# VH-VL binders against q0atu2, part 131

Target 1, 119 residues: q0atu2
Amino acid sequence: MLDKKARIRTSREYRNVFEKGKRLSGRFLIIYYVENALDNNRFGFITNKKIGMAVIRNRIKRQLRAIVREYQGQVKNKHDIVLVARAGIGKSSFEGMEKDYIAIMKKAGLFARNANKID
Below, E stands for the ipSAE of ESMFold2; O stands for the ipSAE of OpenDDE; V2 stands for 0.75 times the mean of E and O plus 0.25 times the DockQ between their complexes.

## First folded at step 6 (VH-VL)

Design v43 (framework fv_recibokibart; at its last look DockQ between E and O 0.49; V2 from the best seeds 0.00; counts 0 for: pae E 9.8 > 2)
Fold by ESMFold2-Fast, scan of step 6:
Structure v43 (fold): chain C 119 residues (1-119), chain A 121 residues (1-121), chain B 108 residues (1-108)
Amino acid sequence: as target 1 above (119 residues)
Amino acid sequence: QVQLVQSGAEVKKPGASVKVSCKASGYTFTDYYMHWAKQAPGQGLEWIGEINPDYGDTNYNQKFQGRVTMTRDTSISTAYMELSRLRSDDTAVYYCARGKYYLSWDAFDIWGQGTLVTVSS
Amino acid sequence: QIVLTQSPGTLSLSPGERATLSCRASQSVDSKYLHWYQQKPGQAPRLWIYDASSRATGIPDRFSGSGSGTDFTLTISRLEPEDFATYYCQQYESSPYTFGQGTKLEIK
């Protein structure tokens, strides 16, 4: 999964992204994002109880991490990005989440316009 | 009603380890970081570290780095702090406290009742 | 790390008097990341003031917080007997998050 260096680990860093960052909403995801002073990107994740029972939430958490990891090399460097799962995400497919993520990241200018999955 | 309930007092020998639990109820466990703080007898509060209960990411005060491990079990809404290689100056009351990190805020608005850990030979 | 220095260490006053408690930071702290806690002997700390000036739920109007940058103040306009306790300021500006050493408010 995501390397320790690629994760937002502290509560203060999450608050920084929410307070200073830009917000963009997709179908299943909201992202908050801000430029950082590091040489790399860091990702954080927010899931809530309204998504569904533990089995659904655990699936969503695994799939979000997998999607972010798969595309991390295509994200413009020096950003802290927090993904917030919307209530409806529990009914999405992996492909649906992936498409939403790519669309949001492209719209935010954090992704190449024609991003491809890393093999 | 929101509350954090900690495990009971412990008496340990120098060199041993202690694991304190903090059970959350009345709120969504994963929406708040869990913090741990130390208070030695007659002294002030010292922050030990924090854990993201949803993803398990931790951040420790360097003073405790290498001796402290924070974990959680989301199925029972319980956070744990383990302190190893205990010494006499680890004798203290240990508190857990929640801190909101998503969109709205309070400081450490809810605290556990504290767990007295006594380290004596 | 940011060091918070509270003064005085002990403040001896009588009920009815005004109390002014100081918290000074070794470097700038955004007021949104400065909080105050009250602690009575044998009890856990309780959140009292958050974001430097906002009273927590249930905290009486006689308590007010102020300040910015490196200088923060907790003021109690007219002391009641239940207000005699230790007060800690805390910064959340940067990890490690730190507390001041506390000001013990005691009856004169």
Scores: ipSAE 0.745, ipTM 0.885, lowest interface PAE 0.9, mean pLDDT 90
Fold by OpenDDE, look of step 7:
Structure v43 (fold): chain C 119 residues (1-119), chain A 121 residues (1-121), chain B 108 residues (1-108)
Amino acid sequence: as target 1 above (119 residues)
Amino acid sequence: QVQLVQSGAEVKKPGASVKVSCKASGYTFTDYYMHWAKQAPGQGLEWIGEINPDYGDTNYNQKFQGRVTMTRDTSISTAYMELSRLRSDDTAVYYCARGKYYLSWDAFDIWGQGTLVTVSS
Amino acid sequence: QIVLTQSPGTLSLSPGERATLSCRASQSVDSKYLHWYQQKPGQAPRLWIYDASSRATGIPDRFSGSGSGTDFTLTISRLEPEDFATYYCQQYESSPYTFGQGTKLEIK
């Protein structure tokens, strides 16, 4: 589980990311990202019924947190990043989801140059 | 058809704890933050805190920090607010209210009917 | 925290009159994050105006909201008997999401 300091926790914080952040779409994920005034990154997650039943949504939530946790040390600091799950993610594999995350984060230029787990 | 139904009135002694429930229906429970507000007799509204029902993340008014705990059970679309170490000035009607965080507005558009909590020795 | 100060505390008017309620913020609030609620005795608050100037569903057009920055206003063009209640402004600019102390609109 992500540290509390690494999570977007308030509704207003989510709103800020959606209103002021940049948006990029992948196959299974949409990311909104914006610089923050902190020294750390914060992550938020949006899942809804479009991606599937409760069991599926719970799995996707766990998988997304696992992916973010795995690569969080390689992400450029001072960003708020919200991941929105797309409808097709419920039928994706973990590897597919991870690949999509890496691709979209690369496209956004959010990985540090010395990152070693994204190749 | 969208509504919030809260648990019944409570009478507690000072130092005790109270847990109020708020059951949501008519909408997707996890798509909206749940907020709680306090209204002492004859007084105005005071925001207590919010919870993200999907992930359980909370944000409390510092005034209640350390005494309030917000939780949820997604399986029954129910939010809970627990207030501990009760004192007489905690006597109030407590409301749950639905808040949007990535839609058109962030106002509290749906409110529970309120739960009266009386703290007296 | 942002403090919202409403004025007047009590407003006594008669049906048919114009009512003007003020809400002043201690710091600038984006119009998108300023809301008004109506509350009658023994009832829960009800969303009345959102985004400073948008009427909630079912709210009569005699109600209007305006303002920006630190000064916001709720206006009732011609008071109806059912309009007498307490009105609260609220900000969602930053946590904690504070309310004003309320203006009680009572019948003269």
Scores: ipSAE 0.901, ipTM 0.951, lowest interface PAE 0.5, mean pLDDT 94
Fold by ESMFold2, look of step 7:
Structure v43 (fold): chain C 119 residues (1-119), chain A 121 residues (1-121), chain B 108 residues (1-108)
Amino acid sequence: as target 1 above (119 residues)
Amino acid sequence: QVQLVQSGAEVKKPGASVKVSCKASGYTFTDYYMHWAKQAPGQGLEWIGEINPDYGDTNYNQKFQGRVTMTRDTSISTAYMELSRLRSDDTAVYYCARGKYYLSWDAFDIWGQGTLVTVSS
Amino acid sequence: QIVLTQSPGTLSLSPGERATLSCRASQSVDSKYLHWYQQKPGQAPRLWIYDASSRATGIPDRFSGSGSGTDFTLTISRLEPEDFATYYCQQYESSPYTFGQGTKLEIK
């Protein structure tokens, strides 16, 4: 459950990320990200029906939110980040999604170096 | 296949409340903003507000702030708009419409059939 | 809020003629947030033109949109019988997301 300030809230904010942001594809995820004018990060999550039935899509969103919450303290601030679930994500384990998220966030340069060791 | 189906017409007295439903089918309900608009008889369209059906966050036109409440039930892919303290100029057709926030269009690409609310007496 | 003023209010033309519908904004609107809808009596509006000039899927190429800043135009190069309807512009630049009052395109 992400704090309200850590959520992309409006359709215009989502559109801004898609149009102005950088895109990176992982095995199960695509991220779009753009620098924002805030002091904090905001996250958005998208699934579509190609993934599966509604119960499956809702489970995927819940799992992605949990992963993002776990690592949010390590993410460099001032970014809007949208996670898009790829069609094949329904066959992934939670661990597989988590590893994919870590890899793609590192590749994007969005994890702060030694963030868990700063004062 | 992609559809928004609204609840039926209603007749209300001044001072009452009305709750209009909008059931989505054929797409992932929580991936798209839902908007509501008013069209009084013979008049143009007026935006009432929007809801993010995933988080439940709302943004209302100031003209309706304090009288409108937008909610949703994700288990049945249904959005709701409740308008309270009805008055005669609330007589209108009320539409739900889907916005496209996950693609780069902010346009309303799918509309419900509309719900006539009549406030009389 | 941004007020959209459409002109004319009613446009009476015959099939085969060219129609020009105007939408003027009280403040600048990025073209990516200016949209047009068609509505026929008893029906819901339909997305027609988005981002000022892009036709929605299935919309005939006799419809074109143009404009920027505060002045936007919807043009129908040669009217067909099915084109007689009311057209609304809408801005998504800033909340509240307003519509114009409409131009009713009716058969002469």
Scores: ipSAE 0.007, ipTM 0.649, lowest interface PAE 9.8, mean pLDDT 87
ESMFold2 (binder alone), look of step 7: mean pLDDT 93; pTM 0.947

Design v44 (framework fv_recibokibart)
Fold by ESMFold2-Fast, scan of step 6:
Structure v44 (fold): chain C 119 residues (1-119), chain A 121 residues (1-121), chain B 108 residues (1-108)
Amino acid sequence: as target 1 above (119 residues)
Amino acid sequence: QVQLVQSGAEVKKPGASVKVSCKASGYTFTDYYMHWAKQAPGQGLEWIGEINPDYGDTNYNQKFQGRVTMTRDTSISTAYMELSRLRSDDTAVYYCARGKYYLSWDAFDIWGQGTLVTVSS
Amino acid sequence: QIVLTQSPGTLSLSPGERATLSCRASQSVDSYYLHWYQQKPGQAPRLWIYDASSRATGIPDRFSGSGSGTDFTLTISRLEPEDFATYYCQQYESSPYTFGQGTKLEIK
């Protein structure tokens, strides 16, 4: 579960990330990210019908939020980050999604050195 | 093809609540925010709020906060706006409208036909 | 909240004339978040110009939008009878998203 302040909630805030942000693709995830003027990071999530049925999409949403929460302490402060699930994500394992997230975030330069995980 | 169809006109007494529906078709319902706007007789447009149909997250105009509730049912691609404790100045046409929020430059590109809500004694 | 003020409130012109409709914001609005809608009596609004200057699908090229910061303009180069309607500007810069009060374009 992410704290409400750590979630992107409005359509305008999502649009800002897509319009001004950088894009990076992984195996199961695409991230869009931009530096914000706040004192914290915010995350948004996009899963669409192409991923599968509601049961699968709901599982993916829960798992992505759990992964983001676990690693939020390692993310460089003051960023808005949107995770877009790719069609193939429905067949991935939790570990597969987690590895893809870590790889993407490292490649984007969004992980701080020696930062701690938050459970 | 792409369309938003709203429920029919309603007449309510002061203090009652009204729930307006907006059924989407021709697109993936969860890929667009759903917005609601009010237009009192002879007046302009006023934004009420928005809902993310995928996650259910809402954002309301402070003027309506505490009286408005937005929900959706993804199984039937339908959004709802409920306005409670109705007053005479809530008499208006209420519109739903689809808003793009990523990978496009469009705004509220598709609107429902409107629902007239009359609040009278 | 950002207040949008449209002027004039009513603009009376004849077909063939040029129309210029103003929208002024109480604080800066990025042009990507300023949109215009057309509404005729008894009808829902229609997206007309988005991101300050881009015409929506099917909108004639006699319509153009311009502006940045706090001052935005909708221009109709040569009025046709079907253009007489109310036009609303809208900002998407910050919540609550707001509309101007409208400019009613009426036949002289």
Scores: ipSAE 0.133, ipTM 0.734, lowest interface PAE 5.0, mean pLDDT 88

Design v45 (framework fv_recibokibart)
Fold by ESMFold2-Fast, scan of step 6:
Structure v45 (fold): chain C 119 residues (1-119), chain A 121 residues (1-121), chain B 108 residues (1-108)
Amino acid sequence: as target 1 above (119 residues)
Amino acid sequence: QVQLVQSGAEVKKPGASVKVSCKASGYTFTDYYMHWAKQAPGQGLEWIGEINPDYGDTNYNQKFQGRVTMTRDTSISTAYMELSRLRSDDTAVYYCARGKYYLSWDAFDIWGQGTLVTVSS
Amino acid sequence: QIVLTQSPGTLSLSPGERATLSCRASQSVDSSWLHWYQQKPGQAPRLWIYDASSRATGIPDRFSGSGSGTDFTLTISRLEPEDFATYYCQQYESSPYTFGQGTKLEIK
């Protein structure tokens, strides 16, 4: 799980990312992202009813947090990033979500040059 | 039919705690932050804090920090606000209200009916 | 924290008249973060105008909101009996989110 410092916690912070941020869509994920004035990255997550029942949404939430945590060290510092799960994510594997996340983050230019997967 | 239904009025002694519930229906509980506000008799509204029902993250007004705790139970779409170490000036109507925080630029568009908490010695 | 000051505190008017309610912020508030609520005695507040100028669902067109920066206004072009209530402005610009003290619109 991400620590509290690495999470978007307030409704206003979420709205700032959606209002000011850039959007990039993947197969299972959409990211919204904006540079922040802090010395760290913060992540937010959105899952909704169109994904499926609570058991599916809870699985998706756990897996997305795990993926973000695994690659935390590769993300360029000073960004607020919100991950929005698309309706089709309920049919995805963990590997499929991970691949989509990496592809989107690379395309957005959010992975630092020469960064390594966090251990 | 979107509704927020709060628990009933309570009378408490100074120093006690009170826990108010707010049951949501007619919408996806996790798509909206749940906010809590205080209105003392004959006074205006004061924001107490907010909770993300999906992840449980909270943010409190510093005036209430240390005395307020917000929680939720997603299985029954219910949010809770507990206020401890009650004082006479905590006598007020407490409201829950939802606020959308993504993709739609909504205000506090749905409010609970309010819960009167009376603190008397 | 951002302080919202509403004026007048009480506005006494008759049905058919025009009402103008002011909300002033201690620092700039983006209009997308400024909202108005109507409250009648014994009732919960109700969203009336959101994003400074957009009427909430079901709100009559005699109500209009305007303003930007630090100065915001709620206008009622022709008062009806049911419009007499307390109106609160609210900012969502920064935590803690705050409300003005309210303007009570009362029958003269």
Scores: ipSAE 0.302, ipTM 0.784, lowest interface PAE 4.0, mean pLDDT 88

Design v46 (framework fv_recibokibart)
Fold by ESMFold2-Fast, scan of step 6:
Structure v46 (fold): chain C 119 residues (1-119), chain A 121 residues (1-121), chain B 108 residues (1-108)
Amino acid sequence: as target 1 above (119 residues)
Amino acid sequence: QVQLVQSGAEVKKPGASVKVSCKASGYTFTDYYMHWAKQAPGQGLEWIGEINPDYGDTNYNQKFQGRVTMTRDTSISTAYMELSRLRSDDTAVYYCARGKYYLSWDAFDIWGQGTLVTVSS
Amino acid sequence: QIVLTQSPGTLSLSPGERATLSCRASQSVDSSFLHWYQQKPGQAPRLWIYDASSRATGIPDRFSGSGSGTDFTLTISRLEPEDFATYYCQQYESSPYTFGQGTKLEIK
């Protein structure tokens, strides 16, 4: 689980990211991101019905949180970032999601070019 | 049909707790925040708080902080609002309402029918 | 918290007349976060206008919303009998999300 302070918790905070943020699409993920006024990054996750049944959506959410948590140290400070799962993500491997996350974060300029997984 | 159906009227003693339910149907329960609002007799609307049904994260109006708890059960698409340490001025109709938070306006487009909670000695 | 003040508190008019309902915010509210609801006695509120000026599904075109900053207006160009109700503005600019006290539109 991500720490409470590292999560986007209110509907208004999600709306802020979608309205003011930049959008970047990967193979399995779309991210929306905007700089915040806090001393830390916050993450939100969207896994809509197009992904599949609740069991699949819950698995995807757990795996995405695990990926975000493991690479948290590589993300530039002061950003609110929302990850939106695309329909095809339900059939992706954990490794496939992880690679897509790293690629999209690097393209967004939110991630060090040579970022590595942190244990 | 998209609808929110709330539990029936409650009569409680001061100091008791009340738990109101709001059952969603006709849409994906986890795609919308669930909001709760209070309307005392003859008065306007007052926002109590919101819950993300997917993660369970909550945000409460400071006026109710410490007395309100919002939860949900995704297996039955139902949200709950529990208000504790009831006072006479908690007598009101309580509404649940959904608000979109992804790629759409946050306006409360679907409301429950309301639940009358009466706090009497 | 942002306080929304609606005026007048009660507006007495006849069918066929124009109604102008005001909502003033204590702080600036982006128009995208200003919404209006209609409520009739014994009923739940119903979304009427969202994002200050967009009519909700099924709302007649005689209703229009406008405004920005701290001043917002709901206008009904030609009142019909079914329009007599209480109207609430609401801001979603910052938590806690607040409602105005309401303007009751009543038959003269």
Scores: ipSAE 0.535, ipTM 0.851, lowest interface PAE 2.2, mean pLDDT 90

Design v47 (framework fv_recibokibart; at its last look DockQ between E and O 0.81; V2 from the best seeds 0.00; counts 0 for: pae E 5.7 > 2)
Fold by ESMFold2-Fast, scan of step 6:
Structure v47 (fold): chain C 119 residues (1-119), chain A 121 residues (1-121), chain B 108 residues (1-108)
Amino acid sequence: as target 1 above (119 residues)
Amino acid sequence: QVQLVQSGAEVKKPGASVKVSCKASGYTFTDYYMHWAKQAPGQGLEWIGEINPDYGDTNYNQKFQGRVTMTRDTSISTAYMELSRLRSDDTAVYYCARGKYYLSWDAFDIWGQGTLVTVSS
Amino acid sequence: QIVLTQSPGTLSLSPGERATLSCRASQSVSSSYLHWYQQKPGQAPRLWIYDASSRATGIPDRFSGSGSGTDFTLTISRLEPEDFATYYCQQYESSPYTFGQGTKLEIK
């Protein structure tokens, strides 16, 4: 589970990301992202009933949170990022979701080259 | 048919806690935030807080922070609002209402019927 | 906290007249985040106008919403008996989400 500080908690903050943010689609994920006025990143997640039954959606939710946690240190600071799971994600492997996430984040320019380094 | 059905009226003593339920039907429970609002007798509406029913994340109006707890049970599409350390000025009708937060309007389009909570000594 | 001030507090009119209800915000609110609700005694509020100017499903065309920035208006072009109720504006621009104190539309 991500720390409260690293999660988008309010409905208005989700709406802000969807209305003002940029959109980038991958194979299994869509991200919406916008710069925030904080000193940290916040992540939100959207899973759709079309992904599958509750057991599949809960698995996807846990795996996405694990992937986001794993790569937190590489994400360019001061962004609100919402991950939207596409219908096909239910058939993906963990590695497949992870690769898709990395690819999208790189295309968005959201991965820092030297995370945790002071220049 | 989309609807929100709330639990029945409660009478409580000062210092007690009350837990109001709001059962959703006719839509995907996790696609909408659940909001709670208070309306004291003869007064207007006051927003208490919201909960993301998918992830459980909450956001409370500072006026109620420390006394309000919002939870949900996705297996039965039900949201809960618990208000503790009740005072006489907590006497009010409490409403739940849904708000869409993904790529559509975010107005509170469906409301529960309200739950009257009376706090008296 | 954004404060919404509605005026007048009570508006006394007769059926057939035009009603104009004001909602003023203490700071700018995007029109996409200003909504109006109608409430009758003993009932839950009902969404009436969303995104400042869009009528909710089933709301007759005599109702119109307008405004931007800090000044918003709900207009009823020709009052019908069933329109007499309390109307609340609400902002969703920033948490905590707030309502105005309401304008009670009553029969003169």
Scores: ipSAE 0.728, ipTM 0.883, lowest interface PAE 0.9, mean pLDDT 90
Fold by ESMFold2, look of step 7:
Structure v47 (fold): chain C 119 residues (1-119), chain A 121 residues (1-121), chain B 108 residues (1-108)
Amino acid sequence: as target 1 above (119 residues)
Amino acid sequence: QVQLVQSGAEVKKPGASVKVSCKASGYTFTDYYMHWAKQAPGQGLEWIGEINPDYGDTNYNQKFQGRVTMTRDTSISTAYMELSRLRSDDTAVYYCARGKYYLSWDAFDIWGQGTLVTVSS
Amino acid sequence: QIVLTQSPGTLSLSPGERATLSCRASQSVSSSYLHWYQQKPGQAPRLWIYDASSRATGIPDRFSGSGSGTDFTLTISRLEPEDFATYYCQQYESSPYTFGQGTKLEIK
């Protein structure tokens, strides 16, 4: 769903976010984020086998991608952002994940001041 | 247990294409980047590129850009590397190798057995 | 791209001797992004040392890695017959993730 320009593409880019970035935890998500040298944002998504079987992990990734796509126009540019699903996210609703994402992105200061809708 | 098994040796003519497969077993295929490397006879190793098997995103060595295509089929845990417009200096053993993209360990810890591609008229 | 230059190209030694293999980078490489592989003829490379100084699982303690910046070293304190092989360094600092040209460690 996200344009390829808006994705973290290489193994080195993922590691850079983990090593250089700031970390914030929410109820269902952890974000790592770091300023990049581009004109745009890039997003990465991590689920691991501790969350569940591949079908469950794929569903969670799809839901997180949909949430990110919905709010991507409100995110300040020039950031690489990795969303890591916490253990227990499989029991969360889509709305629960969405609220958690909004809260954690607000705490990180990553939403732009002129966003159309942020709670 | 954890294993990468590559397709068999290929003999090709200049100008043709070759597609090498790399089947993973014993681990979660989508949790690890897959890398490809070239080793010409009697020579060292050269990194060709990588694919994120979850997204399908690729990153190629500029030397191969425009001639290499990396793909995967997650339903059978298999990665592919296709090299087009073959020339004689493409004669080499081609390896797939596993790398981890978000853990503290980034080295290529599992390698396929290699696939010899011979390009000759 | 970062070029890794290994020296010597060939190192001829006897069992029991100390081996020192050098890898020099054209640009600074963080120690966490320098790796060493061993390869024997007809075999795939095997991860040997990662993050400049950490031994892979099962690698004997006679192997040690060190270095930082542009200069990295693989040392074998006391050579055993199974240690004679070609060793490659690799950087993961920036794409393309280049290898050195290799040092062949052979029996004198």
Scores: ipSAE 0.080, ipTM 0.739, lowest interface PAE 5.7, mean pLDDT 88
Fold by OpenDDE, look of step 7:
Formats: sequence, structure tokens, C-alpha cells
Structure v47 (fold): chain C 119 residues (1-119), chain A 121 residues (1-121), chain B 108 residues (1-108)
Amino acid sequence: as target 1 above (119 residues)
Amino acid sequence: QVQLVQSGAEVKKPGASVKVSCKASGYTFTDYYMHWAKQAPGQGLEWIGEINPDYGDTNYNQKFQGRVTMTRDTSISTAYMELSRLRSDDTAVYYCARGKYYLSWDAFDIWGQGTLVTVSS
Amino acid sequence: QIVLTQSPGTLSLSPGERATLSCRASQSVSSSYLHWYQQKPGQAPRLWIYDASSRATGIPDRFSGSGSGTDFTLTISRLEPEDFATYYCQQYESSPYTFGQGTKLEIK
């Protein structure tokens, strides 16, 4: 699990990201991102029932958190980022999911210049 | 058919704890934040806190910080609010209510029937 | 926190009359985050108006909401007997998501 301060925790914080943030769609993920006034990044996750059964959703949640943690230190600071899982993600591999995350984050320009795990 | 059903009335002594349940049905439990409100006898509504049922993240009113704990069991679509170190002014009807955070508006559109908690020595 | 002050505390009117309920915020609130609830004795609150001016499902068109910034109003054009209740405004602009103290609309 991500550190408490690295998570979007309130409904209003989620609303802010959806209302004011930019949206980018990948194969398995949609991201909403907006600058925040903090010294750290915060991440949120949306896993709707359309993804699949509870077992599948729980797996996806765990995998998304793992991916975010892995690349957390390489993301530009001062951003709130919400990941929305798309319906097809339930049939994707972890590697496919990770590849999609990296591609979307690169497209958004959210990775730091010195990021070494995404090259 | 969307509804929230809360547990029954409670009578407690000062210093004790109470745990109220709120069972959701007719919608996807994890798609909505669950909120809790307090209403003392003859008084208005007071927001206690919220919980994200999907991840368990909570946000409490500072007034209740340190005494309130919100949890959930997704397997049975049930939210819980526990209030500890009870005192007489905790006597009130407690409501659960769902709130949207991914849709167009965030008002509390569905409410439980309320749970009366009486604290007396 | 944002404090919502409703006025009047009690409003005594007769069926057929026009009712105007006010909700004032201690700081600016977006219309998208201002809501109204109706509550009758012994019952849970019910969502009545959302986003300052949108009627919830099943709410008669004699009810209307308006306002922006710090001043919001709930209006009942022609009171019906079933409209007598307590009305609360609520803000979702920032945590804690506070309620007004309520306006009790009672029959004269």
C-alpha cells in the first residue's frame, strides 16, 4: 500500500482531479492528472465493476499499486494523479499493464528527465 | 431499490464504545463514498466523516478525530462507524449516506434510516 | 471550515403562500457544491436540491434553488401542506462538508 500522504483520500480531492485535471487514455488505463500545492505526489485509483468480479478487481488494484510504487520516485513532483482502470484490463498481463502505464505517463510528460527505469 | 439499512438503537454508558452498521444494496458499494452524520435531539445535522469503501481511506471531522473509526466490509457491502469514549452529548441519531465522487455531483442522495444512540449513566 | 448560516430560523406561513429560505456561506462556494435537504420529524433527511438549482428526482417544480458565491436561496412558489418541514443547506466545497443549522418551515 502507498504511504498515506501519497494517496488521494477524500472524495473532494478526487472531484478536484476529475474537474480540473487533464485526461489521457491508454489501452488499459485512463489517467487524470493535475498539479497540486504540495511537495509530494498523490495517487488515486478507480476500479469499476465493469472490470470484472471482485477477485479480478482486487488483483488489478494490487497490480496498479505495485506499478505506481515502482515508478513513484521517477514521477515529476506536485501532481495529483488518478488511474482509472478500463474494462479490458482484467485480461491483461502485469507487463502489459506496466507498459501501458509507462506509455501514458510519458505521453503526459509526467516522468522526470533522469528516470532510469523507463528507458 | 437503492437503499441503506442501519443497525438498531443502542444504549450505552459513558466511557463505552458503540459500533453502528450500514448495509448498502441496489448499487455497487465501492463506487460511492460513504458518509456519516450526527443529529442530536432537536438539533441540526453534523458531518462526522467519510470513507472510500474500495480502499478504506477515511477523512474525519476534526471534532470527532481520535474517537471515531470508520471501516467497511466489501464482501457484504456494509460500512461501520465506531465511536469510543462515549459521553452524554454523543446521544443522537446517527445516519449513513452515500456520496458520489466519480460522477457529475457529490450530494448525499441516499440516506439510511438512522440509528439512535443513547448515552446515560 | 465553511460555516453556513440559514435564515430565518423559523418561518411561519400558510398553504398557498410563497416561501423564501436563505443560506449564507462564510466564504465562496461553487454552485456545484451547494445542496439542500428536506427533513420531517422522525425521518431521515432527503436530498431536495443539488448543484444549487437542480431538483432531485421526484421534487415538484414549485421548488427552485438559486444563488452563487456566498448567498443561496431555496424558494417554494406556492406552499403545499406536505412542504412544511425543516430544510438544511450543505456545502461540498471543502472538508468538513458542513450543514447549515436549518430553517423550520411551519404552518401558521
Scores: ipSAE 0.895, ipTM 0.949, lowest interface PAE 0.5, mean pLDDT 94
ESMFold2 (binder alone), look of step 7: mean pLDDT 92; pTM 0.944

